# Ledger of designs, part 1: VHH binders against Cytidine deaminase 5 (CDA5)

No score or structure here was measured in a lab: all are predicted.

Target 1, 346 residues: Cytidine deaminase 5 (CDA5), of Arabidopsis thaliana (Mouse-ear cress) (q9s7l8)
Amino acid sequence: MAQQYKFVFTAEQAASEGVTDHKKLPKLIRKARNLVKAPSKVGAVGRASSGRFYLGVNVEFKGLLPHFSIHAEQFLIANLALNSEPKLTHLAVSDNGTVFQDPCYDCTRFLKEINNAHQIEILIKNAHGRDGSFKSLESHMPDEFGSESILSAEPSLLLMERDNCLALIDEDSAAGGISSNADLCSFLKLEALKAANKSYAPYRKCPSGVALFCEGEVYAGWYIETVDRTISLGPVQAALVDFIARGEGKGFDKITGAVLVEKKDAKVGQEDTARKLLEKIAAPNCDFKVFHCQEERKDWITGAVLVEKKDAKEGQEGKLLEKIAAPNCDFKVSHCDEELKDWIKL
Unless a header shows other numbers, all headers, positions and changes below count from the first letter of the chain; antibody chains are not in Kabat numbers.
F, E and O are the ipSAE of ESMFold2-Fast, ESMFold2 and OpenDDE, as the mean of both directions, binder to target and target to binder. V2 is 0.75 times the mean of E and O plus 0.25 times the DockQ between their complexes.
Where letters were taken out, [cut] stands.
The coordinates of atoms that the task and the answers printed are left out; those that the model quotes come from them. Centres of patches stay.

## First folded at step 1 (VHH)

Design b1 (framework vhh_7b2m_4)
Fold by ESMFold2-Fast, scan of step 1:
Structure b1 (fold): chain B 346 residues (1-346), chain A 124 residues (1-124)
Amino acid sequence: as target 1 above (346 residues)
Amino acid sequence: EVQLVESGGGLVQAGGSLRLSCAASGRTFSSYAVGWYRQAPGKQRVVVASITSGGSTKYSNSVKGRFTISRDNAKNTVYLQMNSLKPEDTAVYYCAADRYSEGWYLTPDEYDYWGQGTQVTVSS
C-alpha cells in the first residue's frame, strides 16, 4: 500500500500497514502521512461495517472563508457515502495528523445523523491525554439521544440507501440546440440529478447535488445536512471529496465543467457558495451551470375508474378526480343504478 | 530514518541486575516514543516497558517494581534497568521506536523501527 492519495483501504490492505483492527486507528493516522503526499494532513480515520478503513483530510481553500472548507470528519463521512457504506463502526480523529484527540462537539453532532449513531465508537482520551479508549457516541453525548427528534420521523437516515424521487423541471430539462458542450452538460446534469436524489436534507427539505468534469472523468457529490447549518456539507464540497479521493492528485485548476441541481427557490440555496468556490479553485474557463428539480408527486392518481349512481347530476362526477389526479391522468367514469359506496374502492 | 542498536545483555544469576541500552542513530530520538519488548524461544514477542517523548512510563505487570525505563535525550539513548532478575526474564530483548508520540502498544507491529535484539539469560 505505497499508493499515493489512498483514501480507502480493504481489511487486507490495512493489515499490511499494521492496522489489523479498530484499535490500530491511531497507527493509521500516522501511516497515512506516507501514503498521501499531498500537503493535507489526515484528520480522521474510520472503520466501516464492511471492514474497510477510510481516511478524511482537512481541505482549506486559499482566499476563502472557513465555512467553505471541508473538515476531516465531513470528508470521511462523504467518502463513506460515496462508497455506499451503510454504517460507520469506529472513528479516531487528530488535529495534527500524528496524535489522536477527542472529536469536537460539532463533529460528533454530524456523526449523530448516521443510521447507526448509537453504535458508533469514538476514541476518547483519558486523563492527561496519554491513554485512549473507544466509547459509544451515545455515552459521550447522552443528552442528544434521549429526546424525541426529527430523525425519528424520517424514512431514512444518513448513509442509508435513499432516493429523493426528484425530477428536473420542464424549463430546465429541455435543450434548444445540441453541441459538444451541450452534450457534456446534459450528461453532467443527469449525474448531478442522481447525486441530488441521494442528498440528505431532513431539516430544510432542500436536497442538491453537483457533478464536476475533469479531463474526461466525472466526480459527484451531494448536500449532507445537519441540524446545525454551520456543519452541513455542501454539494460542491462533497463532489470535491470524490475528486480528491479518486482524482489521483489532480489539481482543482483542471476542473473545466460543473453542474449543480437544486430545488427552485430553495430556502437553503447552494448556487452562491458553489459559484464562489469554483471561481477560486477551478480552471479559469470552467463552465458552471445550475438546473432546478422538484419532487415527483406521490399523491396523484395516474389512472382511475369512478362508478357513479345513474340518477346523480351529470357534470359533477368528475370534479373531485380532476383536483387530485396527476397531470395527464386517464380516468373513466361509469354509471350504475346502485349506490356508489359499494363501487368506489380505488 | 532511525536505526536502533541494543546493548548490555548477557548472562546473570537470579537476583542479579542488568542495564540495557538502546542507542538511536539518524534522526533526533527525543521526539520518539520507545518500547522494550522481549521474546523467549518459541513464544510471541511481548511488551515489557515503554517511555514517551515526554518521559511518561508504562510497565507490564510481570516487571513492575523491578524494571525501570529511562531516557537520556542528550545521548540519544533509552535505558532499561533490570533488577531482581528471575529465570522467567530470560529472552531476547528488543528496542522499538515510534516515529510519533504514541503511548503503550501491546502488539509489536505498532512500532515502525526495531533493533536486532540483545540476549538476556538468567540462571537459576
Scores: ipSAE 0.000, ipTM 0.181, lowest interface PAE 15.3, mean pLDDT 76

Design b10 (framework vhh_7b2m_4)
Fold by ESMFold2-Fast, scan of step 1:
Structure b10 (fold): chain B 346 residues (1-346), chain A 123 residues (1-123)
Amino acid sequence: as target 1 above (346 residues)
Amino acid sequence: EVQLVESGGGLVQAGGSLRLSCAASGRTFSNYAVGWYRQAPGKQRVVVASITSGGDTKYSNSVKGRFTISRDNAKNTVYLQMNSLKPEDTAVYYCAATYRIEWSGDTYEYDYWGQGTQVTVSS
């Protein structure tokens, strides 16, 4: 009876709508316009390796420049990432929410960032324009998958599990300075840091994340970069994907809190864009705060027992630990007949 | 985000003792309130013991005097020492960490749960 907000379908749910396999994706585009209460029509539908189906919609913000908008393909990919889907298998796009169309060049370039990009099948119209067939992304744009293309192993690709090992610059807060009765801002700060640790930023190394608060619920998203920064998805936009997909049609004007976590002095900063967008769409009293992060020293030893050979050169053991241990690392020296290298693993 | 891992469960005879451990990875665990819950077959999950970030403890009437909850913030771990075990204590034991926040007079709770550890007490 009532219209429902539905951005993710199990295989069984999709089958109940007549979408029994990837060949029926164009049917889901038309049906989804009755199932999704979004600011615009469904522009992308995809099937993940899990067998679940995902929707993407174009989101435009009244009174803001086009670069603030969320394209349907960006929405779809963010939705996959938010649901921990490791691979996209099939995609169909639409420019009007009614029939499938060939994906635009920008859409295909964004898809190229995904870890299984060359195996993704996209629905392409045949030469006469009346029928369509699924064609691999690599077959559709072979020049993009040449020697200068993104390899599956390098960099760590979009949709692969990631931990950027970021910590807040205020290490006391990050290390447990927050009480169980901490305010909302402290909690959003931790959720935004969690999001920043999932951020895909391989080209400019400026990961970031956003957490939003709306009527007792938290929504989060992270920066997703492309080699062409003009089609990259900002962290506030990604968090709004989460808000639209899980918020059951709540208006943006119900968002009363927001936190951005990004690197200090990032070459690609998100604060200006996030602030302008939230000022336009969020509640008039929405509290927006920015906190800064930095990479943890995961390549350094913290706390070790140094075991040195009786005949070792004076100071050699301490010099090795000084080179690889964090500045405040605690270590002890012991004499034994073991090789110095044998203690490195403790 | 905090992740919880329980350990120390197993098979023990009535009158015996076990010590369960709940280890957390991540940050802010020392500022969490932590509870031990248990669920026996065909029963609802019930709270057994809890400890606040400040160290205040609370016990269910069924375990008072037999169980002791404690925390070691340096090891990011909470313990449940179970003495004088009875067959009725047989259950899967769960660790839960609660982060409570306040906003404009409302309280919001975010619970993190472990996967559980089986405790079986034979006669």
Scores: ipSAE 0.000, ipTM 0.132, lowest interface PAE 21.3, mean pLDDT 73

Design b11 (framework vhh_7b2m_4)
Fold by ESMFold2-Fast, scan of step 1:
Structure b11 (fold): chain B 346 residues (1-346), chain A 123 residues (1-123)
Amino acid sequence: as target 1 above (346 residues)
Amino acid sequence: EVQLVESGGGLVQAGGSLRLSCAASGFTFSTYAVGWYRQAPGKQRVVVASITSGGSTKYSNSVKGRFTISRDNAKNTVYLQMNSLKPEDTAVYYCAATEYYVGPTGEWIYDYWGQGTQVTVSS
């Protein structure tokens, strides 16, 4: 068979390989070892609400500590996000690329960040280890989804569409910011900002995004935060998921440009990690630039009014604004009349 | 200095066995993945077997069931046990080490290579 670098399958494509529904996910694990020549063995396979099937592979980087790596479950979830999938319905994982196994603690913790995570079904081995059955995350880890945990479900919006309301700061000074390859740099800046605006950073409020340039093509990804920091996915790692999935088998050493967009003075900064990773894997002459962003003040629909959310515990106005805009966007209301306040309450 | 030194090659009759060793020095061996490659005259170098730092193994279809790769981190050594040898197994066998990097195309990207050891299987 011809070489394939495929990490997303339509329902029709999966059916042609004998994978007609979620019950065939174990078959996809086995087939994937021969269908996709990937960076490493397939460690995760999933079905989205769209009916599409997704693969995740483990990616480790030579000469770097394990925390720089991309775990198969992180790869799969980033791949879902990159393809605007709103829901993961079923998941199976493997440690040997041939047979499914129970998901590890890190995998289940990562899945908990997804909206309606309690309903995700994962393939679990039966007590004797021979057969498996799909169990909801809530059934598999009931203590994580108890009544107190349900009250915290509101922040878990990983796969929901978002706009972090970020704008570039560095554009305010043309004299100090222009580098060689200004046209490409400007384009990568905008792509990285778009990625940062999709970033899931609900705990520490430090969204970020990366854009990579390789042989005329751009690949992008964003920071995906978990409450357990050890399994958060950095923006450069997320951009590499896009690179691997869409890059037609190109080597990392073909990456010649990269831009990181993150908040100025972010408590969780990405620059050092991104720089170290790119220095190790990208082209020796790769041009890496960092630009800073901040929350943008937005005009409201009732007129040219700056709207910014204040304290989380202020009334219903703040909660409504948070539902309308991205979960990570801060709001402040200035010079608003009573008509706007009535609209917000609705 | 970093070195990978292969040993254990030689002449053997079809159906026989050989055990190759790859001794590593000059780096933290326990964190590295190691692969065995072979190259027959006039052919490209191809992968035979690999082992990760955690001990996970992978074999090419041509040797699966006949060859076994293992490691001894205390001795900084990787072994390739070759059983039921065939004339087509005749090649120079190379040891290669990497700190767990797999390129986008699925092949491993190696930091270090040995000089090779000759294996000849007579018919």
Scores: ipSAE 0.000, ipTM 0.110, lowest interface PAE 20.6, mean pLDDT 74

Design b12 (framework vhh_7b2m_4)
Fold by ESMFold2-Fast, scan of step 1:
Structure b12 (fold): chain B 346 residues (1-346), chain A 122 residues (1-122)
Amino acid sequence: as target 1 above (346 residues)
Amino acid sequence: EVQLVESGGGLVQAGGSLRLSCAASGSIFSDYAVGWYRQAPGKQRVVVASISSGGSTKYSNSVKGRFTISRDNAKNTVYLQMNSLKPEDTAVYYCAARYGSRWYLPTEYDYWGQGTQVTVSS
């Protein structure tokens, strides 16, 4: 039944399951745990500022190393991002809804990337492990937030809307492909590029996205970076979150097409990891292709700066570019070249 | 979600011209293929023209040479220029959009507008 694979609940739907407020979040964890086979059986449930509730589950891939897995908290955050939720308000983690778990250290670092991280309430078990209470993420991890609050006022922006200003470098705009055997590949390429443009990669500037094709439907996801790259969520893993959440229980062996879009010669590349994972879980005849992207819209960004050129100091021009461009958009303060000087009137 | 709104319909004499507009909001419109359909009273809804995300156009035999479909992605708008109109062109005209390729997806069009009435007098 489609309803048995439900990973998103409206406030009304959650209330019908007995969850009338955030204090009853653990009731949904038992549902999350039962949705996929996971050795650890860990589930996560979160409440977004919209009032909707989101589920996450641990996903392990048999025969692959642990770094290919998706932690329940990573699944939840990817699920929030895929549904354009700007804020997480409450989070609970449990193996069965009766024994509570503190979010692991790695997952706490992942939560810190969210734009309202200081205000997120997490369910912490008491000293005897028998009960729990909600505590702010900042009060739970004061060292992680204390030094940041003193040294930097810039917020983390993981769940904020973004556009990385990326365009494909491997393909011209190809009208001719629209009616050919390449149509599906062209469509997946555009979907993967859209995903790459939503990718959160503030530390190493290597955004990427993946689109998967399964029985007439497309699923997509993007790279979500943390300061510690080893606990970052890859774009194929993020796309699999979309697949599990919306695919109504379909097996991974039904995935017959996949496209990765990433920067050429990226310091953090995704191709090898994506290929190994898809070879293990997807259909034996799955067609996997990689395309490369680079930052574009230089004329648009430079055009925006042109308006400020007459009235702003050098520092204000740099702030405008930083403010207008996505956090992951690689740009330089000096986009005003010789040609553009001819357009500026004193 | 994408919201589509048609405009430009009206009453015109045979041999006249009309330009229909389909304005989109809510999503990146440039990635959508867009079609114009029409439905006369008591008849099935039929396609008259389509334009792909890449700009490739197709026309039904009944309108080929008389109608021209075009798009302006900067304005999130698709146009249908209708020339040499005939009484047989009288119908409600609908704009429809679908994401990506129409060849491998199970649904013909994802989004539909409310329609705009075109009446051609003899």
Scores: ipSAE 0.000, ipTM 0.096, lowest interface PAE 23.0, mean pLDDT 71

Design b13 (framework vhh_7b2m_4)
Fold by ESMFold2-Fast, scan of step 1:
Structure b13 (fold): chain B 346 residues (1-346), chain A 122 residues (1-122)
Amino acid sequence: as target 1 above (346 residues)
Amino acid sequence: EVQLVESGGGLVQAGGSLRLSCAASGFTFSSYDVGWYRQAPGKQRVVVASITWGGSTKYSNSVKGRFTISRDNAKNTVYLQMNSLKPEDTAVYYCAAKPWYRGSTLYEYDYWGQGTQVTVSS
């Protein structure tokens, strides 16, 4: 039977494992090693405002330096972002489900980027590590929650819904070979652009996204920045979180295609890191391509009038608009409003 | 783990309304076309409505003007608002998804939910 992974639990599913609220997070950590069958031991468990529970695991890549690795807390945050969870309420960390650990200082800074950071409660271990108490993130590191920060002026924070309104500047749609291969390459470009439009990059303004192709499925992730860029999560690492969480135990060596979308001449570039990582873990013949993006204005999008009128048209007009308009940038093709349709016909 | 979970079904009187939800997980929902199908006892499963990854909608003739399909990519959810329900709408309703680049939108769905029962009285 194929190896199963489960990194997201509904409140009902968690309750079936004896976890009815955040006070039972330690129980879920202890059971998670057997439940998820992950490539690494579960190191983090979080409760979202939705009532769902999320898991994170440490991911280390054989033959690569530690800075390429994904910390369990980073995995958890990426997992929350991939599932559009707007808030994290509680977090617990463990080495192996038997002894609790305080979140590392760097990962605690990562949590500070979340829109409800001052309200997040983290499990602080007691002296023996078998139990602990939840403490607010602010009380654990009060010096980091000083009077002012650049984040207080941001229109959206790490886990909040965002659209960077990016469009590709490299209009290379021509791929050598068979049309089905060209279609998939174009699809990966589109998915990587969608990921880049969700990227959190408030400090250096260099959003990016990655799409991975493995055996008919696409996995995607985006750059998640922290004030200290050395602990930021790269887009290829974020896409690998998606791959691990949804890939049902497939090995990285099954990844045969990858696309990175980032800004041209980005102050923080992702290409070199992504290329080195994929060369070590992906299929030997994995195609990796980089495309560049730039910010666009919504008012230049062709066909915006059709979107605004919410026309119920389903034909070539809708398909054309889907190709022209940037994905995730207030795109809406049709709406079944019979009174509006009658008005439009006149 | 690819999963589609339907909810919102139940018993309703003729002329009433129901809103079905389909929560998706384990795939890039925003890049998938999603459809609603229904199956009455002893009958074949038939298409009800579909919505493409870009938001274009299509309805079967039997539900046109009464049902509305919509999607919320931020919540990985597709909805079916059912108004002016009739006894002949009684069926198990299934959510189905396929990548945008695969086959025809109504017939080549790869992933299916377990279904939710809708019963319309009188």
Scores: ipSAE 0.000, ipTM 0.131, lowest interface PAE 17.1, mean pLDDT 74

Design b14 (framework vhh_7b2m_4)
Fold by ESMFold2-Fast, scan of step 1:
Structure b14 (fold): chain B 346 residues (1-346), chain A 123 residues (1-123)
Amino acid sequence: as target 1 above (346 residues)
Amino acid sequence: EVQLVESGGGLVQAGGSLRLSCAASGRTFSSYAVGWYRQAPGKQRVVVASIYSGGSTKYSNSVKGRFTISRDNAKNTVYLQMNSLKPEDTAVYYCAADFGEYPSWTHLRYDYWGQGTQVTVSS
């Protein structure tokens, strides 16, 4: 009877609503209209490879330009990422639970960033829009699926587990330890850094994360980049997805603290957007702070002999590292790094 | 104020080559993602090639090995070199740029688009 916030359903919970598999996604979207205390109507439902079902809603902020808003499809994908779901299997979109919509071109391009994109099935509406059939994303848009070798950075694909190996560059802000949760700013800073390390930023290399504080609880989210910046999801918007999905109906005006962690001198900065949004929706005296991070050097090769090499050419350095890297090793080549080191197995 | 102008389209025989150019005014391309899209008769508009600020490129499987996207920052232009053209490549080709005006994904937003240039490949 009572309305509740429920943006994630286990297979058992979905079955209790009559949704036993992906073919019942349309039933879940109609039911979700009565299950969610969201600011707007449910617009998207998805099934993950885990068997769990996820909801997405449009979120608009009064008095702010459209680029601050969260689409239902963005909400769904952020919700999957926040719950560590590695794969989306099925997606349905609707504006009222009765008439189904094909995902828009931009939303379809965003779905292509997901590691199992070839096999994602989307509900394609029939001629009258009141029903549809599932079709693979690849079959729906064959020309959009690109070169295997160019897209083969699978460890960096959206929804894959990742670590951007970022550390805070402001040592003074990090001083004082992290062992006590009584220092709220230090705790939020670490949560925002953790979020930034999960950030998907393959095109412009500017990962970022946000942590929000509301009535004793922390909510977090990270920047999720697409090839087109206009359809990328900002870290404060992603953190608000977490807030809406887990915040049990609390208003944004209860958010009293926020921390953004982003790279210093990032080509794609988040501070201005995050500050403007929080000033509009959060508590009047919300404390918002920005800290900067940088990428730490990784050891990409285990058990090999280290050989230092300077001023190497691109092809030469990359070929050497590829010959001796561990099977699942993620590595980086730098032509301007005078301290670049190669590993040689003998 | 931002304007994209495509050029270089035309009629070509199968196996031939064309080079498309996209010139920008009102904004520089150098630090932004730029893509070439095409819309074939009776089909939806799809991406064929993209170039990102760091110089990395992506290609659709139908054009991989035949098309090359590049940029010339001094001329504020992006090119699409099209080799070994097939009748299936016949389409209106569009240049689209993401100039970073909107840092977040919101509603149905589009890249800035040019007017399009017709490419016709005869058999």
Scores: ipSAE 0.000, ipTM 0.159, lowest interface PAE 18.0, mean pLDDT 72

Design b15 (framework vhh_7b2m_4)
Fold by ESMFold2-Fast, scan of step 1:
Structure b15 (fold): chain B 346 residues (1-346), chain A 122 residues (1-122)
Amino acid sequence: as target 1 above (346 residues)
Amino acid sequence: EVQLVESGGGLVQAGGSLRLSCAASGFTFDDYAVGWYRQAPGKQRVVVASITSGGSTKYSNSVKGRFTISRDNAKNTVYLQMNSLKPEDTAVYYCAAEDFGTYSPWRDYEYWGQGTQVTVSS
């Protein structure tokens, strides 16, 4: 019986590996390091509200600037999102399970996008880095929870279930483009659209998704935005998280197909970045295609006033959005689903 | 004329510090991410650190905590502060400017400097 490589553990599976509670999180980092052939200096491990444990590893791409890379903390958050986890409860970072590291500044900003960010506990290292204690993210970095931008008072919803209500508009490319592998391209196109519909893009409204094909299997991921877009996780990087987590150690050079779905003329476009990355790492014959999407109409919202929930961290009052209605209608503030925030904002 | 010029390299003792500068001219510097690469004799060129147009920084694991990258857009210059230097940091250091979102077969998306030698003695 061969050893199974895992990036996700149930509570029972973690216990069988000797990890019975969050205080033993560093033990799982060593397993994550065994899945990446390139030297992994830092790993991350987290516990979700479901009781499941998740791993993250640093991914660097030879010949590309470090901003193409995936930090272990970003990997872990993408892994949570890929598995529909609504909350992260505990996070630990270490280079080998013996020396603890605090999450980097960029990764802490990434953690702030999670809907329960102020309740996340992170392992903070002792003077010699061997042991640590859990401290809330907010208490560790109170200044980062202060209002420093016009968007900081908005509630963060990264791990909340969402549907961006996107539909494809590239009918000509989809219908007539691929005579030799039409079924595969159509399937990847639909998987990339599904990924784009899960994309977290609250600041620039440019959701996107990527689907990758490798040896009969499909891997997918989506754009995850932060207030500073330069530290956001691209959809191809997110899809590579899925590839590493489920691909059983396969090399990137086995990826033979890829599809990106993004909005036409998006302010934050992914095509050039995705093409550059895939050109460097994927199979030499990898077929990369881009399809465009647009939001479906929101005409199911009729004659209503929508109010976002108050930001508990900032104490800010909720936003009001008034729908067009007849002149003599009485409007009442209606309860607003937090998931509507991503696309409704005027 | 597009140009990236590295300076600040030299010979230093182990445990010492050096500050490298990369001065850019002839292109819209503010739009470009800038990275530092290094190449030791007989080895492939590897990435060391990068800074985006917005100022976000990333470091390779081998230099994290010892090197700091920064930029001054008013001077069109990127800096690499190298502390606690080790003999294995000996290499030619190259500056490269990349536009993260402008890859195109008809456009220069990447500019490179000529390199500056860093030698760390034991």
Scores: ipSAE 0.000, ipTM 0.134, lowest interface PAE 22.3, mean pLDDT 72

Design b16 (framework vhh_7b2m_4)
Fold by ESMFold2-Fast, scan of step 1:
Structure b16 (fold): chain B 346 residues (1-346), chain A 120 residues (1-120)
Amino acid sequence: as target 1 above (346 residues)
Amino acid sequence: EVQLVESGGGLVQAGGSLRLSCAASGSTFSIYAVGWYRQAPGKQRVVVASITSSGSTKYSNSVKGRFTISRDNAKNTVYLQMNSLKPEDTAVYYCAAQYRDWSLGEYDYWGQGTQVTVSS
């Protein structure tokens, strides 16, 4: 009965609240409003292929423009990504947690970025508006799928595990000075880099990540891009999803440190937006730092690896390939030769 | 840095065929997809067909089964074979290359267009 995961429910935990299948998703939204401490009521609930249930809430920041806000569906998707869920199977949306609603059109477009999005079932209002029927996302918005499938060069891979192969520019020794503040900054820097390496940025190629520090704990999130860039989720907003979901009701004013990692001279920069948001919500003396990253030369590394494979007379080359190869990197994964898998295993 | 030149347009009778060519020059390394679009008089420009760098193809429902998009990588050229042409296919046809560059971001290069006129 006790919720071990505030915004994540196991199948057993959901069943204990009377949610035994996807048809009961609206029931979980109604019950969750009494179990979750959040800036607003639960507005979205989803079931992942793992069998776990995920919640999303609308987050608005007083005194800031609407583009800083987090829609409940964006929150849910970020929450799925933070928990390494590869697929969303069912989604229900509610206004203020009391009545189910059709998902926001902009948010359904965000859902298109998920691998196999056409198979996601969403709860749609019935003629009388009281009970909903699940309908595939593609059936609900078939024109959007037709347009995207004609124009898109690659499948939507949001929620798939990835590594953007990013490294920090001009980073110092990992064994820095004696200062505890320097140690914390180094730790946040590495966590933000890890987040940037998970960033979904297939359209503008400007991945970024944020790490937040609050009362001894670290929360992290990354930029999640859509083909309609106006509904993309910023890395600080994604980190705040992690903060709300795992922070046990802590206020934003307890955030005392933050690090952003983004590409140098990025066409889609996050620094100004992150700084403005943190100045508004975080602790008055929150220490915010920005570090820059760049892609490793994936094409060169792949070429060198292929040459080493052809010349491999020693097991040393196989071990080197294991260190170089990054799984699910957004850079040319399709160039990986299947025969290399057997060679690497040696 | 990429220039697209369309050719192969013209006047054809209904039921006839035309082959459009889109020749790309300059830095083509970061091109991940090429699409054909068309714009009829007084209408919005719409997508017709696309081909990715891997060779995957997509078609609009209005041309499916009649049009075929293909590419010749050695010539940096993308083709649109148009069969069973209808008066409704009359439009200016544009080639667009979708470009992804890590330093410059994502952007599209557009050709100047080639006129296709189908008479009944």
Scores: ipSAE 0.000, ipTM 0.130, lowest interface PAE 20.2, mean pLDDT 72

